# Designs tried in a protein design chat: VHH binders against B box and SPRY domain-containing protein (Bspry). Part 23

Target 1, 197 residues: B box and SPRY domain-containing protein (Bspry), of Mus musculus (Mouse) (q80yw5r259to455)
Amino acid sequence: SPLLTQLWAASVLGSLSGVEEVLIDERTVSPLLHLSEDRRTLTFIAKKSKVCSDEPERFDHWPNALAATAFQTGLHAWIVNVKHSCAYKVGVASDQLPRKGSGNDCRLGHNAFSWVFSRYDQEFCFSHNGYHEPLPLLRCPAQLGMLLDLQAGELVFYEPASGTVLHIHRASFPQVLFPVFAVADQLISIVRGPLAT
Short names: E, the ipSAE of ESMFold2; O, the ipSAE of OpenDDE; V2, 0.75 times the mean of E and O plus 0.25 times the DockQ between their complexes.

## First folded at step 19 (VHH; framework vhh_lunsekimig_d3)

Design p1 (from n1 with T107E; at its last look DockQ between E and O 0.73; V2 from the best seeds 0.00; counts 0 for: pae E 2.4 > 2, grease 24.3 > 24.2)
Fold by OpenDDE, look of step 19:
Structure p1 (fold): chain B 197 residues (1-197), chain A 123 residues (1-123)
Amino acid sequence: as target 1 above (197 residues)
Amino acid sequence: EVQLVESGGGVVQPGGSLRLSCAASGFTFSSNAMYWYRQAAGIERELIASIYSGGSTNYVDSVKGRFTISRDNSENTMYLQMNSLRAEDTGLYYCASRITYYGHDWEYDFDHWGQGTLVTVSS
């Protein structure tokens, strides 16, 4: 319903005024990724960098990274610029997400600890616990907005420019969630939220 | 065995053009994404262009509007048309493929590399 979309967009916009600044946790960044100095841009580098330290929090195989900000309660929203990538995943992951290894336990959307919107080429899907739900998008989104309502148990993916809801996932989420990212083509960037005045 | 063979490199003046080719064998070319990388002296290898099986293309900002990636599935060949070449485009250019074995499991794709072809842009 167009009306529902508009209402939702209005609610999202209202909530955006309280959006926390989301930054990438450098300690988690895969050696396949370069993190910008401002901690907002992840660039795929194809070869594992040997310069990164071996922290227990660091993904060592998949091109993953977690945000430094943990969500435990309330409503959270963030936006990722994805226009420069044809291969990415964005969403949320619990603190139980394993970091080390090449298995599905560390692969976003293939375990019980991650919920992600995925693009590869012209294919879009929502992935969780190895289940992939195709999303028949009419066009590639340049930006993806995430809305996480921990009270309601809802994760919403939407296109910020149009306010179009792309997918809604309802679940009993764990107590601690982090924004999660993967990129295997060029780069993705977290859009800076409005500064709380 | 996966084989990627680059060709077409050479020496050109700034503003010139080159067309690189990558001949692929040992896998289903039409089903896989292909990539061009380059490595300048003393600099890390960078992904500069991508072409997917579904036809999507992507470029690093520094080559947008100047380079065009394309593929001919009937010939198992990928191309990189490079126009308006600059000195900073100098480097070894590599063809790469990510062989997708598991459909949507694109994260399992590892790049296979050719030996590279040298592009030198110099006045």
Scores: ipSAE 0.855, ipTM 0.931, lowest interface PAE 0.5, mean pLDDT 91
Fold by ESMFold2, look of step 19:
Structure p1 (fold): chain B 197 residues (1-197), chain A 123 residues (1-123)
Amino acid sequence: as target 1 above (197 residues)
Amino acid sequence: EVQLVESGGGVVQPGGSLRLSCAASGFTFSSNAMYWYRQAAGIERELIASIYSGGSTNYVDSVKGRFTISRDNSENTMYLQMNSLRAEDTGLYYCASRITYYGHDWEYDFDHWGQGTLVTVSS
C-alpha cells in the first residue's frame, strides 16, 4: 500500500532528518525576528530590530526568513521544534519569492512561490497559491518534520515522535527550493542533526 | 476606534502577587489573539504571554509557572495573574492585539496597544 510505504518512509527518514544542515540565512530575516547565534532559532519581537541591516534579500513586512540551504535534486529532510509557538509557518519557497512589501506575493502560502504548513491557535493548514487546506490534527505537534523528494515531486509533513504523516503535497516543483519560515508567536528552532558539530 | 486599557499594576514586595486586566473595545474581542508585553527600564518590549481565541496559551520561559494568562470573552477582558513576583518583573506591562485570523490565515495588526500599567517589585 502506498500509504503504508509513505508512513514507513516518513518514520525512517524522520529519524535521519537531523543530518541535513539547515541554517537560517541571516540576510533574509525579517526585522520582526531575532536570529540566534547558531542560526537555528527565530524569535518573534515586538518592533523591528535596530541591528537589522537593509539587505535586498530581507523580508521587510512579513515575519519570514529563508534557510541558506538550497535543494535542487534528491531527497531532503529536516525537523523544526515548534513547541513554543502558537503562530507559525514552515515549508519551502522558490528563489523567486519576493522579499519586499505587504502583498500576498511575500505572504507565505498566498502565492505560487511558497508551500507551507501553518498553525494559528489550534488550527492547522497547508497553504499554497492562496489555497488553504485545513489539517485536522489529533494533537499539536512539538516537532514538525519535513521530507522533500524532488525526484518524486512530493513534500511531506510529519510528526517525528509518532511517525504520523500529517500532509503530503504532490507537485512539479521549481528548480530551486529553500526551507522557509514565519513566526508570529514566541519562537521556533531548527533541530540540529545527529552529525552536527 | 480600538481601545485597550490596562489596569491592576502597583507596588508589591518580592514573592507577592498582582492581577492585571486589559479592557478591550472597538473590535470583536472573541475572535482575536491577545498578548501581554512588558518593558523594563532601558530595554525593548518583550512578549511574555499570549492567548488565542481557541484557548491556546504561550509564555516566555522567565514567567512560566508563575504567570497565568486568561480571558473572559463575555466581558471583553484579558487578565494576567502574576505570582511569585521578582525584582526582575518590574516594568510597564502592555496588552496588545496583534494577530487576527482572516481568510484561513493569520494577519498582523500593528496599531492595537494599550498605554500600559506599571508593576514595581520593591527590594
Scores: ipSAE 0.456, ipTM 0.773, lowest interface PAE 2.4, mean pLDDT 84
ESMFold2 (binder alone), look of step 19: mean pLDDT 84; pTM 0.823

Design p2 (from n1 with S31R; at its last look DockQ between E and O 0.70; V2 from the best seeds 0.00; counts 0 for: grease 25.7 > 24.2)
Fold by ESMFold2, look of step 19:
Structure p2 (fold): chain B 197 residues (1-197), chain A 123 residues (1-123)
Amino acid sequence: as target 1 above (197 residues)
Amino acid sequence: EVQLVESGGGVVQPGGSLRLSCAASGFTFSRNAMYWYRQAAGIERELIASIYSGGSTNYVDSVKGRFTISRDNSENTMYLQMNSLRAEDTGLYYCASRITYYGHDWTYDFDHWGQGTLVTVSS
């Protein structure tokens, strides 16, 4: 039942003692994005920043970034404040996600290496490998929570304020996953975990 | 060829109003998000307002309540109504289009920028 699913999700989040600290890997940040000093806020900018183009980990076309934290086993949760953006993607990607070029192989959700919840205007989707599943949300979330259970092979998107599960994706994930982000309007911010100092 | 042409800039006193226009051609205007950017002297270009193909809008805090972005898909034109203008609003105003919505997703291909229209707020 939807209620029992919500209670299960809340119980799992409680056993994690809140959310994990996730920080953006500045080496990966697209020149279309500005990264805040605390490595939590990605802002979409008008002019590509003057960053070293020979950085191999940097996305050079799509406004993407990866977190520095790798998930290899177990249960992980993080929250992104999305209230300021009408165009973003958040989710997970494998380390095999290509960084260079304008093709679909670097476009989040259009390849086998990325799994994302996306927003454009009032339209929401879950996307992986070029398959887009529209999500008929009646309310735009201000925060988007992600829960990754690598043992069970589940990626859950939920709204922290209500505990409502927005989408569950079940798959056999690659061994190593990173939180991944794209911003094409305003900004998004990773919410500090309970153990952050 | 994609073209974005801004107009409506000029000199205005503090507290005054201006209405900027951005005429678009060479692409399917109704499927594209449109943006206004502002560049003051010596400062990097900043996004100030966005409008999506379905009509959702966003503003930076410094212009909320004073500026209104709008679009007319039948005329392929985006507008920026600027009220209660201040000296800090002085700058070159650009329209842009960089995100299309197609196939349940947004895409980013090439930056499309106008040439800009100058707004000067002075006594």
Scores: ipSAE 0.537, ipTM 0.752, lowest interface PAE 1.5, mean pLDDT 85
Fold by OpenDDE, look of step 19:
Structure p2 (fold): chain B 197 residues (1-197), chain A 123 residues (1-123)
Amino acid sequence: as target 1 above (197 residues)
Amino acid sequence: EVQLVESGGGVVQPGGSLRLSCAASGFTFSRNAMYWYRQAAGIERELIASIYSGGSTNYVDSVKGRFTISRDNSENTMYLQMNSLRAEDTGLYYCASRITYYGHDWTYDFDHWGQGTLVTVSS
């Protein structure tokens, strides 16, 4: 029932004492991406920037970036504005996610170290370890909310405006997880606060 | 070999209109996303419009409401209708294609570029 899922989402969100400030780790940002000064917006730039340093943490091929915030315990929530992009991935990744290379080991959703909601055009899916679950969404979400319950081992994707749960993934997550992002069209932005209109 | 040929650029006054075309060959046009980029003098090349095989379109904020991207798969041609042109729209406009793999997910690959067509907006 959509109503039940909405109520569930509301209940979960209501249990949150606060929403952590999630900022992008500049050191991880792909040379294909521009990071805003406030460390919240990733913009796809198509051409690799030559100004990027060669930190070992930096993705060098895929348009990926990690948040600076690590999650190790508890319940976490963040929201990403995705209305400006038709090609993006958002979710979580472990610190084991390789950073260098063009292979699937660094491709979000195609390795054991990332769990992502993906959009391309009108196609939506949840991806993990090369397994892709289609999500037949009725409309494109303008914003995506993530709820990560490390104790329960649950990652929830929901639409903040409606409270509609889009997907729930249950797994034994690794010890350390980071919000992860990819964008290949325009930009995505991390939203401040628990709800945005 | 992928080939992209832009045309339709020119000199126009502010408030004027232009229609750019991109003729594509060397790949399955109808299955690929296509993009318009532009590069002003001294400025980094920017993505301004996207059109996907499924019909989704996307624009940079500065061109929303003024530019319209479209495609004709039967002609392997992509278009950019530019209305209400401004001085800041001046630049070299590039057509780009990104060959994507089919399946449940998408991949990033380097864009293929044309030579560009010059758009100059000046009074």
Scores: ipSAE 0.822, ipTM 0.920, lowest interface PAE 0.5, mean pLDDT 91
ESMFold2 (binder alone), look of step 19: mean pLDDT 86; pTM 0.839

Design p3 (from q0 with S102T T107E; at its last look DockQ between E and O 0.73; V2 from the best seeds 0.81)
Fold by OpenDDE, look of step 19:
Structure p3 (fold): chain B 197 residues (1-197), chain A 123 residues (1-123)
Amino acid sequence: as target 1 above (197 residues)
Amino acid sequence: EVQLVESGGGVVQPGGSLRLSCAASGFTFSSNAMYWYRQAAGIERELIASIYSGGSTNYVDSVKGRFTISRDNSENTMYLQMNSLRAEDTGLYYCASRITYTGHDWEYDFDYWGQGTLVTVSS
């Protein structure tokens, strides 16, 4: 897509122009996670917090969280700082993603409702619907950029610092998608988008 | 039965050093990620260091440059070298393991914990 190429060029130039401000929906945050006050940082706490309210939107088993921002049309871009974690998942999920339970239906990348880039140790993969595609990365990315083109049906993972495309997934995406996150080691943080001047 | 046994705790002065050990049994140690947690009085338990089967290590910021996690698969033992200890490092230190890894994806099912070893940093 010409549009994707242009966006990549912009990202390579270090421009954060077009990067959206994404915040975590506190209602969805797993009891295994702590959410920062600014709603940008998820920290793995390993022990379920007893203070978590039992909202229907809240993940109750997997260390997942959804962004508050829904994507329905157009082109979207956001960046996650992942340098502090050796175990994480980032990507997008449909509103149909179940929240309750320990099954694969709630496990990111193991159902039809999530598309995620995954790290564990030195292993990287793209996961969707139980299919895992290994990504032979030469180095661990400190940051991951996501580019979602809903019109073109493309989800792109890239390294912002180098502009290197790590993976492209093409699919007919559902009408509503949310940025989705999981972390099982330390923390990940959403990079703040440029303030509208 | 999975068993984790921590040792090496004690009382040290600020700036001192300790080396903690975690002896593991009941599972394939070399295949699993291992973790050090600590819990200070009145504070929730926090993850401070991780070591994976592939050799990756990770630390919480407060211990970076001071603590080193390592493992000896031949002895089924994990270590935490703690240098330049501070008063705020005082707490119970726990060894943990997550046994379930399915190759291409990590699973969070349950963490196994030891009983902990006490580290006290005081002048």
Scores: ipSAE 0.839, ipTM 0.925, lowest interface PAE 0.5, mean pLDDT 91
Fold by ESMFold2, look of step 19:
Structure p3 (fold): chain B 197 residues (1-197), chain A 123 residues (1-123)
Amino acid sequence: as target 1 above (197 residues)
Amino acid sequence: EVQLVESGGGVVQPGGSLRLSCAASGFTFSSNAMYWYRQAAGIERELIASIYSGGSTNYVDSVKGRFTISRDNSENTMYLQMNSLRAEDTGLYYCASRITYTGHDWEYDFDYWGQGTLVTVSS
């Protein structure tokens, strides 16, 4: 079936494909997060003063950040090391995702602008537009791979080392998407792709 | 009003032990992840350990195997057992409540901090 071929293709891509060069856009980083010098690691910190951030692109309430890398067409893959964090969200967001305010419009997974895989403790969920699908994973992933096929309208979450598909979401995505992140425990890190060395 | 009150800090020799407590009130303690942070002079507060609603724990590498975080939901109290203390563990230790589980994912509203309890590791 077409689903079985997609699962096989996702497994092969996770095992053999290169990943995108994805770097965090410092201008978007919440005052609850610290961004490493190489722009790949987000650490959940004590809240910085908001007066130090006049940046219009910066999230000012939720511990969110966007990557600088825009996806407009085609097939894209990137990997996040999540082994140190028990509370995070990762996925994609539209360029229309609001940056300011404490409401659901900026809360990842609770609006039409964001699609995220989330963790709290041992609980995992996929969320979009306020709809939440619990994901009963057998183990906590150390790395989380994302595969975005904008033509087919598929977002796949997988474990890179095993090729195991954790979740597939099918939708008509907006024309411009960015990798998006939220961190509320320790840190997460974007894994360098083969072309980053 | 949310209150977090730390206790148990003091002066100890290297290799010694201390047990910190954090008494919580004014919120649903059992639904919140709880955190221990420390702050050395001139440095930003750093997360050292977290404990989740069901009792699962997460530690930064520098304290793994030496520190144990625990909670007693019936007493609204979190603890940090600190063993094999080193000079670099000296600092002001804060408990914090930062996120709440909402049944599907976590929510952030405000950071709540205690006033801190001082730990000094010195000869």
Scores: ipSAE 0.825, ipTM 0.925, lowest interface PAE 0.7, mean pLDDT 88
ESMFold2 (binder alone), look of step 19: mean pLDDT 84; pTM 0.820

Design p4 (from n1 with D109E; at its last look DockQ between E and O 0.70; V2 from the best seeds 0.79)
Fold by OpenDDE, look of step 19:
Structure p4 (fold): chain B 197 residues (1-197), chain A 123 residues (1-123)
Amino acid sequence: as target 1 above (197 residues)
Amino acid sequence: EVQLVESGGGVVQPGGSLRLSCAASGFTFSSNAMYWYRQAAGIERELIASIYSGGSTNYVDSVKGRFTISRDNSENTMYLQMNSLRAEDTGLYYCASRITYYGHDWTYEFDHWGQGTLVTVSS
């Protein structure tokens, strides 16, 4: 039931202290991406930037980036504005995710260390370890919300505007997870969470 | 061999219009996403418009409402209709293709590029 799904999402969100402030770790940002000054917007660049330093943490081939925030316990929620992109991946990745190379080991959703919601054109899927589950969405989401329950072992993708749950993945997640991002068309932006009062 | 050939560039006054074309060969045009990039003098090349095989289109904010990307699969040609041109639209415009070889997921491979066509907007 759509109503039940919405109620569930609302209940889960209500149990959260709020949407977290997630910032991109500039050290991880692929040379194919530009990071905004506020560390929230990733823009796809046609050519690899030569200006990027060669940190061990930096992705060097795929247009990936990790958040600076590590999740180890509890409930976490963040939102990404994806309305400006027809090609992106968002989700979570383990700290074990390799950074260097052009192989599937660094390609989000194609390894055991990443769990991502993917859009390309009109196709949506959830990807993990090379398995791609199609998501028959009726419309393109403008924003994607992620809910991560590390205790329950659940990752939920939902549309914030409607509260519609788009996908739920259950797994035994590793101890340390980071929000992860990829974009190959224009830009995606992390929505700023409310300031803790 | 992948080949992309741009045409239609020229000199126009502000507020004018141009239509760029990109003739593609050497790959299955209808199955792949196509892109327009531009590069102004002294500025990094930027992605300005995208058109996917499924028909999705996307634009950089600065060209939204003014530019229209389209494709004719029967002719293996992509177009960029540019209206209400501005001085800041001046630059080399490149056609690009991101050929996808992966069956169930999309690629982040580098785009193939044409040689570009020059668009100059000046009074």
Scores: ipSAE 0.862, ipTM 0.934, lowest interface PAE 0.5, mean pLDDT 91
Fold by ESMFold2, look of step 19:
Structure p4 (fold): chain B 197 residues (1-197), chain A 123 residues (1-123)
Amino acid sequence: as target 1 above (197 residues)
Amino acid sequence: EVQLVESGGGVVQPGGSLRLSCAASGFTFSSNAMYWYRQAAGIERELIASIYSGGSTNYVDSVKGRFTISRDNSENTMYLQMNSLRAEDTGLYYCASRITYYGHDWTYEFDHWGQGTLVTVSS
């Protein structure tokens, strides 16, 4: 139930010492995005011609990026500041997510390799494998928290300020998951964990 | 054929105002997000304002409160009202249409740009 889910999320968050250290993997960053020096902020920019050899891990069409942090077991939490963007996707992807091309296999939420919470304008959605579930949010969140429980097979999206659970997805997740991002307006930033340097 | 044509640039003194226009043709204007970018000398193009199909607007901090983006779907035109102009606002201003919304998701299959209109803020 929504109430029981909120009590679970609050209890788990109260037991954690802090959020995970999540940094963007610069090798994966689309040419439509600029990555900050601290590897936490993705900014949607005009597309540039690449001057270097194309990195095999780089998304070359969609404005995507992956974190360098991999999750294989256990319970993980991270937070993204989304207050500056009206168009984004945030969630998890397997290492099998293709990097190249304009097809759905690289488009977050449109394949079996990605699970994302998305915003466009005032519309919010959870997407996986081409299935889109509209989320009737009462307000645009300034921050999005993600809680991944690989033992229970749950991915939880919540609002850190209120502790409100926005969505839960239950699935049999693949062996290895990475935080994944897309930005098509302004910027998003990964919130620094309490002991990050 | 998709076209985006900017106009309304010029030379103004600091504190002045300009209104930029972006005339669009060759696509369903009302279903697309529209963007204004600017490019100052020696700097990459910077997204400064966006306006969405459902009417939401977004601005970079450096222009909030001074610039207003708007659209007139009956004229297939986007506008940028630029008030309280500063020397730092000097640059080439581009309009763009970069994403559309279908089936509960935005897509990056629609990426079109104008040629730009020059704004010079000089004493």
Scores: ipSAE 0.779, ipTM 0.901, lowest interface PAE 0.8, mean pLDDT 87
ESMFold2 (binder alone), look of step 19: mean pLDDT 84; pTM 0.823

Design p5 (from n1 with F110Y; at its last look DockQ between E and O 0.08; V2 from the best seeds 0.00; counts 0 for: pae O 4.6 > 2, placed apart)
Fold by OpenDDE, look of step 19:
Structure p5 (fold): chain B 197 residues (1-197), chain A 123 residues (1-123)
Amino acid sequence: as target 1 above (197 residues)
Amino acid sequence: EVQLVESGGGVVQPGGSLRLSCAASGFTFSSNAMYWYRQAAGIERELIASIYSGGSTNYVDSVKGRFTISRDNSENTMYLQMNSLRAEDTGLYYCASRITYYGHDWTYDYDHWGQGTLVTVSS
């Protein structure tokens, strides 16, 4: 509905002033990824060319990384610049997401612990628990905005430039969620939010 | 091209020791987990030891306390120190690594194997 889209766009615009400072937890970064010094940019490294320690928090197979910030209550918003990548996943994951292994339990969107917007070249989908809902996007978004309302149980993916809502997922989310990321082509970068005052 | 070349196999008496080596090339050795498998005659190949990029190790129960897996990243070589060898340790020992390739569907894991080195434990 155009009306719903406008309403959501308005709500998103209102929430944009509240974009959070999201940083990547370096301890979680897969050996397939390089993390920038400012902890905002993940670059895909083919064939696991990065030497990483085996900390319990670190993903060891899939090109995943978690944000350092945990969300437990309220409304949260962050934006990821994805214009350089043709293969990425962005969304949220619970603290129950396993870190070790090559199985679907650690693969974003293929388990009950992650909710992600996924791009494979021209294919877009929302993925959760092995269910993949195709998203018939007309164009590739350069940026993806996430809006998480834990009170309402809603996760919204939108295009910040246009305010277009790309997907809304409603669910009873667990108490603790982290922004989650995967990239298998080039890089993605978290857009810097305003500093907390 | 990925290459894994095992060496160090041979004939040894029960209670003896052997040290196997696996020379790796064609991929970033230091970033990949490495594995030792073995295959006895008439039995399926089994994983016996793993060493991950961070240096952590894992062993199957039958070799725990007797075998030690290690790696030298500067030489792109993995080792298996085998002590207190038993007759049931006889078999072809394989070096392996799983390399993940990410294409359109994000799911391309390929296992690479060496040709194996024969270990015979006999009186």
Scores: ipSAE 0.026, ipTM 0.293, lowest interface PAE 4.6, mean pLDDT 89
Fold by ESMFold2, look of step 19:
Structure p5 (fold): chain B 197 residues (1-197), chain A 123 residues (1-123)
Amino acid sequence: as target 1 above (197 residues)
Amino acid sequence: EVQLVESGGGVVQPGGSLRLSCAASGFTFSSNAMYWYRQAAGIERELIASIYSGGSTNYVDSVKGRFTISRDNSENTMYLQMNSLRAEDTGLYYCASRITYYGHDWTYDYDHWGQGTLVTVSS
């Protein structure tokens, strides 16, 4: 809505920093992904890395990763550069999201613990708990902004360049949420705060 | 049994062109995303291009504008047209199938790789 778009502008420019310091938690990164040195870029790689398989936090099948930053209260925003990937998921997950196995319990959007905006080819969806809501976007976004309002129970996906709201999900979220990612084509990168020039 | 067979590699001068093919069998080719990777000696395989069942394409920056990926679903074949070749393009070129789309989402189950075809760009 126009009102939510106006609140978007206030929240990203206000005193609670517009874009959070979000870095990938290396302990969670799937062997199918390479994490850049600055912990912001996930690349879908050809050959599974020989990472420590007994790390309990690591996804071992799906090409997933979590951020290190946990959100428990308040309003949070972060941006992901997605222009290089035709197959990805970005959103939030509960700390209860399982890490191990090839089942739907670890597959983002197919369980009660993850809420994601997903892309495959020219198809976009919002997915949670096995429910997929197609999003009829006219253009592929180059950047995706996420705004999480834990008090209001809202997760907003928006396009930073235009301020366009792409999707709003309202829910009673779990107490602890992490930014979550999956990549199956090229790469995605977390954008630093107001360095978006 | 899934099989991917690359062909069309060879020796070419800088600035020249080659067309690679990937013949696929043992799965529903038209429903899968397909990828080209390359591997130079002593380096890990790197993604260079991908193509989706609906025809969307994606390229890494180093080949964008020079390489064109395409597919012919009736022949179960993917192609890579390589123009303006450079010495850095030398390597083994592999085709791969890595994700499937069903039920409004993509899934990862298993990687399928070809054996590779060698491209040598010599000065």
Scores: ipSAE 0.754, ipTM 0.878, lowest interface PAE 0.8, mean pLDDT 87
ESMFold2 (binder alone), look of step 19: mean pLDDT 85; pTM 0.828

